# VH-VL binders against Indole-3-glycerol phosphate synthase (trpC), part 7

Target 1, 261 residues: Indole-3-glycerol phosphate synthase (trpC), of Aeropyrum pernix (q9y8t7)
Amino acid sequence: MRDSFLQKAIASAKDRTSLLEEIAGNCSPKPGRPSLSSSIREWVYRVGGAVIAEYKRCSPSAGAISTLDPVSYVQATRDASAAYSVLTEPNWFCGSIELIPYFARYKPVLAKDFIVSETQIRIAACMGASAALLIMEALTPRELQELAAAASRYGVEVLVETPDASHAVEASRLAPGSIIGVNSRDLKTLRVDYEAMLREVSKAREQLPGEVILVAESGIDSPDKALKAFKAGAQAILVGTAFMKNPQLREKILAELLQIP

## First folded at step 14 (VH-VL)

Design w1
Fold by ESMFold2, look of step 14:
Structure w1 (fold): chain C 261 residues (1-261), chain A 122 residues (1-122), chain B 112 residues (1-112)
Amino acid sequence: as target 1 above (261 residues)
Amino acid sequence: EVQLVQSGAEVKKPGESLKISCKGSGYSFTSYWIEWVRQMPGKGLEWMGEIYPGDSDTYYEKNFKGQVTISADKSISTAYLQWSSLKASDTAMYYCARLEDFWTYPYYFDYWGQGTLVTVSS
Amino acid sequence: EIVLTQSPGTLSLSPGERATLSCRSSQSLVHSNQNTYLHWYQQKPGQAPRLLIYKVSNRFSGIPDRFSGSGSGTDFTLTISRLEPEDFAVYYCMQSTHEPYTFGGGTKVEIK
């Protein structure tokens, strides 16, 4: 039977990792990498919420999103971002692991790829990433636990991306200390759904301990949507396409946060 | 916006070759399966096969395997359906469609081309 | 190969009436992941099919709420609560739970 997109992405990730091991050898995590969770907590303390700015040039659903280069993106976004989310997957998202060192000069970096082996986490840390994405829907519970444990041994934090509140609570149990992301889809349209994400963030906040960092990841393209996500209980928001098209949006979000007592 | 635009109607004779096209735009063409569906005159829909343009992985329904060739040129975001020797029984409308199967695995055809009418007669 | 049997073959009704279309599968369409991949398409004369309902009961984006789907296992129904003039068309069920994907034979909804 045919492979799903996720199965093809996982196979590609394994091939890319195998090639990098042949070329890069046995590298060690770069010292002095900043903490993603600490940066998020600092921004929450100072302004009531944190923004993770995502650098994403392409996606399967949209194709090419923007020609904005990394230098211009960072210049427009660094002053009001707690962290960068950097796509490293080259075939569908037009990313590269070689982007990590540049973004890591300025902020903690979340390496975004289809991560299925601890080698991927080690290589991301070698390039300077502070955290790695684990996609709950791509992993068995055992695989999630094992990869999170491996990340901890490399001094790499984990953001576990989950579709809803029940998975968010399960992810917190399977990978204690992880940052938890909510990225929800409308069951009718099967597209990213901001309103569903908002409901599931609120549900997750009620069920999770206050110290668990919750990240809202779906369809945030305006200051009003960002503010509602923070009020629903997210400590951070992750914004991709909207920032690639209008990097100045992030400063508008910060301005609204600073007006909250 | 996502679009699938197919090549125009064809009138051919038995024994001739033919290659019809389906051009995708508004999305990452290499990231989705393209399906081919036949509709014979006055009849229903028949799934023929599919291709993943990213790596050219292909599958055929049993009765179409060996009868047609499905291919793609990812550099121009185009999938193809071709015959080396047409038969009168190949007279039909041919549709391409995109399979939605990314994150949620919904496995439905979300966007369809307008169709290519192929007429094969002596 | 999964056979989808649609009934009736033709349904002659007037605008404003309720239409009930049946689709029966030769075996269960429940996937091992517990989803049921049974979908409904509409085809108007001279046009490509368009998706109405996916996974038994979910309306696709932009589809009016007069269209609804129901059923489980092997027996499925498309209901049009109040026929509009634009609803006179052929309706196909389609399954993607099992390879190869298969369509039903269609139900033509025509003006009485």
Scores: ipSAE 0.148, ipTM 0.678, lowest interface PAE 6.3, mean pLDDT 88
Fold by OpenDDE, fold request of step 15:
Structure w1 (fold): chain C 261 residues (1-261), chain A 122 residues (1-122), chain B 112 residues (1-112)
Amino acid sequence: as target 1 above (261 residues)
Amino acid sequence: EVQLVQSGAEVKKPGESLKISCKGSGYSFTSYWIEWVRQMPGKGLEWMGEIYPGDSDTYYEKNFKGQVTISADKSISTAYLQWSSLKASDTAMYYCARLEDFWTYPYYFDYWGQGTLVTVSS
Amino acid sequence: EIVLTQSPGTLSLSPGERATLSCRSSQSLVHSNQNTYLHWYQQKPGQAPRLLIYKVSNRFSGIPDRFSGSGSGTDFTLTISRLEPEDFAVYYCMQSTHEPYTFGGGTKVEIK
């Protein structure tokens, strides 16, 4: 039977391991990388919420999103962002692991890819990543545990992307200390579903310990939507396409947060 | 907007070779399966096969395996259906379609090309 | 392969009437993941097919609410609550639960 996109992406990631090794070799992660979780907590304390600005030039669904270069993107988003999410997947997201060093100069970097191997985590860390994405739906529970443990050994934090509250709870158990992301999709269309995300974030917040950082990852494209995500219980929001098209949106979100008494 | 645009109508003779095209736009061409469907005159729809342009993974319906070749050029977001030697019985409308196949398993044809009419006659 | 049998072959109705189309599968279309991948397509004369309903009962984007799908297992129905002039076409069911993908023979909805 034919493979789904996720399966294709995973297979591709495995195939790219040799390329990553060619790029970075047997590098070892350097100390002194800033903490994603600490940055998020700081922003939550300061303004009530954190924004992770995602640099994503392409997506599987939309194709090309923007040709905005990293320099211009950082200039527009740096002062109002807690961290950067950098797509490193090259085939569908037009990403590159070599993008990480630049973003890492300014903020903690979340390396986003279809991470299925320790090598990917190690190399991301070598490039300066503070955190790595683990997609729950792409991994077995054992794989998730193993990769989370590997990340810990390299001093890399983990953001586990989950589809709903129940998986969020499970993820927190499988990978203690991890940041939990909720990226909900419409069960019918499999497209990103913002409303579903809100519901699941709320449910997750009710069930998870207070110290667990929740990240809303789905469909935020306005200040209003951002605020609702925070109200739902997310400490951070991850915004990609909207920021690529309009980087100044981050400032608007921050402005709204600052208006909250 | 997602679009599939197919090449124009073809009039051929038996024994001739033919390659028709399907160009995708408005989405990541390498992220979705492209399907080929045959519709003989006055008849129903028949699935022929598919290709994943991202890695050129290809599958054929058993009756079409060896009868046609499905290929793709991802650099120009184009899929192809070709015959080495046409038969009169190949006269039909040929559609390409996109298979919704993103994260999980929806597996339906959500967008279709306009079709390419192939007429094979002596 | 899965055989989809559509009935009736032809349905003659007037605008404003209710249309009920049947699609029966030779085997259950419930996938191991518990989803049922039965879909409906509309094809107007001289046009390519377009998706109407996916996964038994979900209307595709832009499809009017007069179109609805129902069913389970091996028996499925497409209903057009009130036929509009533009609804006179051929309708195909398609399954993608089992390999290979297969289409029904189609039901032609024609004006009485």
Scores: ipSAE 0.651, ipTM 0.854, lowest interface PAE 1.0, mean pLDDT 94

Design w2 (from v2 with light chain N33S Q34G)
Fold by OpenDDE, look of step 15:
Structure w2 (fold): chain C 261 residues (1-261), chain A 121 residues (1-121), chain B 112 residues (1-112)
Amino acid sequence: as target 1 above (261 residues)
Amino acid sequence: EVQLVQSGAEVKKPGESLKISCKGSGYSFTSYWIEWVRQMPGKGLEWMGEIYPGDSDTYYEKNFKGQVTISADKSISTAYLQWSSLKASDTAMYYCARLEDWTYPYYFDYWGQGTLVTVSS
Amino acid sequence: EIVLTQSPGTLSLSPGERATLSCRSSQSLVHSSGNTYLHWYQQKPGQAPRLLIYKVSNRFSGIPDRFSGSGSGTDFTLTISRLEPEDFAVYYCMQSTHEPYTFGGGTKVEIK
């Protein structure tokens, strides 16, 4: 049976985990890492919404996105971003776990990868990550619970990426206290459906407890789309490709937010 | 923009070997399955097989297994379909296509322009 | 393997008319995931197939809204609400629910 991208990505992650076991055993999570959730809440309070700026050099759908280096990226985005999302997956996203420390100097870092093991979370924490991505579609409910619990032990917050509102609600139950993300990109197809994402964000917000942070993930490439996501009920948006191509977009988004009475 | 560009038309004789190519661009070549589809003259489409360039995982339709070889060179984002010994019955248009990334079976979203292979004495 | 039977083999119509193409599967195309992986392709003479509809009813990017797909289980339909001159072509259904991937025999939509 042929493996899907997700299956292959998971397999790759498992392999990488194995290779990093030694590192994980010799590291300790850094104390005093800033909170992703706190940062998001602060930005929501200040300007009505938070932006998570994602550093992603490649993607399966786009191939090479940008050659923009981390320094240039941070320079362009740090003043208007609540946090950084850092791709650590090396094969398809040209990411690296080694990127986390740099970004962590400036903002809370969400480590984004196909996380399937506690080891990955531990390593991320050791590198300075404030949060780790858990992809609901890549995990069984039990795995999700276990990994969320593991994250908690390391002082790592969890962003659970979900495809829709129903899964968002379920994720919040399986991983209490987690940040919930609704991905506009279908991991099955890798297609972006922004409108669908908005609908699901709205539905999710209606069903989730008010204290649950809801993140609209991907598909946002304009200030207008950003605002719509916030209006739909997202406290934060995660913007990747668009920022990689145009880091100044963040400032434009912020400017728009500031115009909202 | 996603594109698949195939090599040019081939005119061959029975018994000759042939290798045609399909070059992908505009996406991560290693992240999507490449499909090969045959269309004999005046006939429908037939799935031949596929390859995942990322790890060269390859599958064949049973009727094409052993009849052709599918391969890929990810360094140049190119997939190949080759015959060791062509037959007249191999005369057809051959298309490569991308299988969009999917956790389950999916569809061919982008196609090459096709390579016409003519095998005649 | 799954056999997809398309009907009619040839459909002769005039521009502006409604075209209804059928694709019948030898068995259910509902995948364990709940999705149905039946797709429609258009092929014009001398050209490669082009994706029209994926997963029964979703129009692919750039496909005009005059194209629509419907159906469930084993019976599927491609509808062209109002034929444009450029719509005269061969249409194939394809399933990817079950291995191996298979195509229908095609329906030729020709000018009456």
Scores: ipSAE 0.351, ipTM 0.771, lowest interface PAE 1.5, mean pLDDT 92
Fold by ESMFold2, fold request of step 15:
Structure w2 (fold): chain C 261 residues (1-261), chain A 121 residues (1-121), chain B 112 residues (1-112)
Amino acid sequence: as target 1 above (261 residues)
Amino acid sequence: EVQLVQSGAEVKKPGESLKISCKGSGYSFTSYWIEWVRQMPGKGLEWMGEIYPGDSDTYYEKNFKGQVTISADKSISTAYLQWSSLKASDTAMYYCARLEDWTYPYYFDYWGQGTLVTVSS
Amino acid sequence: EIVLTQSPGTLSLSPGERATLSCRSSQSLVHSSGNTYLHWYQQKPGQAPRLLIYKVSNRFSGIPDRFSGSGSGTDFTLTISRLEPEDFAVYYCMQSTHEPYTFGGGTKVEIK
């Protein structure tokens, strides 16, 4: 009967991929792209946590988001960010693959989209992305494994977005070496539930090998929430719309991070 | 702040046409399904159908198919429910609501205030 | 079409008492994903419904701890552990596991 939001997003991504194959040609991934995982580990070593700053111009829940242009956003944020998460999905998030170079010049970039084909991963790497998002709920286990393998061939790391600890553990088994994300929005309910997210991060940390990088996703809008996410076991946090409206909020969060024992 | 605001109460006679509205604000109107729910006097809630304003995908519950038309004008963030010929049995409260979904329908998270339609001779 | 049967039709109680509301489905509401999309709504006189509990047992944002949901398969329960004056209303279960979406007939919780 009806298409879910995710089904509509997947269909759009397939259409975009077909068009990209038709017009983008045979570009090669840029050499020497920085490692997302290495940047996160360096920040964890130095200060106990890493911030991934998200660049998002629109969302379904908020509509158009007041934001800086890419150059100004990077200027305001780059010295305290381990990486950038750049929305490349054009229909619901007003993103573009062409945004990647503005950020990749300075930090590792996670290309954030509904990724369903290796062509999307290759082209993101051509634009300078260090990593690509795979949404576990959008993919069969085989598709997840195949896309993770394709990403590895292009020198692209993978962040697998998962709704809870049990999915996080399964994702780590299906795609070894991937960065694992637990989102602040319950994918089953589509509501922000920060306290549930903290519990799932803590549970995932207990069940995952220590070498697996665990990311707490957007919904973190205060230093206290950021510190609690790190205490729960996340190595990195993804900070979204709060950065877009108050880019100096990141500096406040990092000042609190420097006080973590 | 997500809000669904419906048009005002209507008093009509059998055989007349009617179009009631539901205006969404505080979110991307074209990114969520809008549901229509009927509540007959003293009765419970009945799902009537839905529309995705982004592409106009529209679905009806079988007893309402052909009895009403669901539409949207995305330029003004408004969904509509309309009748070409009202019957006395159409007297009811009509709600619009927003559907939260991801891979499967979840729940209706925000509701309009309702539009009372009274059809009497 | 899934029929949701709520019982009792009316529940007359005093503030401070425990309310137990039942919802029975004509067939399993377990989706192939393993999730159960059974939700509870509250409707006060002259107001639109509001969501209380989603997916059987999860409280929606801002809903007090006194509301809890339980059940599986075809049998579901909403419990209000200690009724407050603002809890006297009509409660509906609703399923979205199967098209078309359907509501139960409602349980009116009224002051004794």
Scores: ipSAE 0.193, ipTM 0.686, lowest interface PAE 5.2, mean pLDDT 87
Fold by ESMFold2, fold request of step 15:
Structure w2 (fold): chain C 261 residues (1-261), chain A 121 residues (1-121), chain B 112 residues (1-112)
Amino acid sequence: as target 1 above (261 residues)
Amino acid sequence: EVQLVQSGAEVKKPGESLKISCKGSGYSFTSYWIEWVRQMPGKGLEWMGEIYPGDSDTYYEKNFKGQVTISADKSISTAYLQWSSLKASDTAMYYCARLEDWTYPYYFDYWGQGTLVTVSS
Amino acid sequence: EIVLTQSPGTLSLSPGERATLSCRSSQSLVHSSGNTYLHWYQQKPGQAPRLLIYKVSNRFSGIPDRFSGSGSGTDFTLTISRLEPEDFAVYYCMQSTHEPYTFGGGTKVEIK
């Protein structure tokens, strides 16, 4: 009878896509976009882990997080970040597709939205995004496969966000070559559960080929939590709210990684 | 910290109008459904209806439809329950609660403290 | 609408005893996703309800492990393995599988 949050977000994304297509028309993907996966692998090689810094001004659970502008955020975060995750969803996350070009000057950009059509992927690439988010819970298996194939045609890498290890393995099968994210919104609690996220990352690492990049998402607000996520088998962490509130946290995480024997 | 703060107790006479409030803070108010639950004296809990403040999408339980109005003012993060003409049988405790959902409704995770409405001549 | 029938209406027990509360649904509460959205709430006098157990058997954050839930389909149970003084309250089951959401009539757990 009523729409869930995800159903409302998907409906909004379809409406926004229709408007974007009208405005952007037949734009071409921006040339020279760097590889997100290559940047993550370079940081893992050099320091044992990669940090994806997320620019997120609002969220449903937190409301308004910060008024920190993109310039100040990049200035505080770029020296030790492998990539930026940029929210482009305007209604619940206060994001915009127009943010992508600015962040793309400095690092590979993951366009983070409720992606339901290849038009969204194409336009993100036109703006300079290197990768796009696909939320496994928002898509049927066929839709996931189709969107991943479309992303490949536009030269856009995919991060598939999954709720647990079994879904992470399935996502890797459905979208080979994708980066796999484990988000700590526990399906049983629907809330951040950092310890559950760690266990699911560890389980996913054991079951996935070594070349598959695993990203630990949400719940990381301290260097200790970041180190534990890397030790559990994540090659990258994605940090949003904590960096929006305390950008210097990223440098503390890097310092801890460099201290590991 | 997520909080739902309700307006204070009301003492009214039959036929009077009343509007009680539920103010949400500590989260994106427009991103979650707000539920209204009645508890008559000495009785259990009854779901009355709900609103999504982001778009004002509203649903009522069949016995409350037309008997109350559920509304929201998203500019001040407040949901309302309103009667145009109170009856003695409206005497009850009224709670608001937030619905936690992602792909499907789960449970009511945060509750207001309740508003006691007493209607007597 | 789904009717949730709780039994007993009142359960008179002493601290340290095991409490077993029943909730029976007029229809299956298994959603097409495979989940069962049957939850348990506790309400102490003068207070708003609080969530104890969600989706049949999952303890909500901060809830002591003496509380457990079980059941399937139409028959559900809340168990308090060893009653503490603060556990004397009214307990409601609630379902969100079907519109409208409905609560059981409650079971009052009181001191003997």
Scores: ipSAE 0.276, ipTM 0.708, lowest interface PAE 4.9, mean pLDDT 88

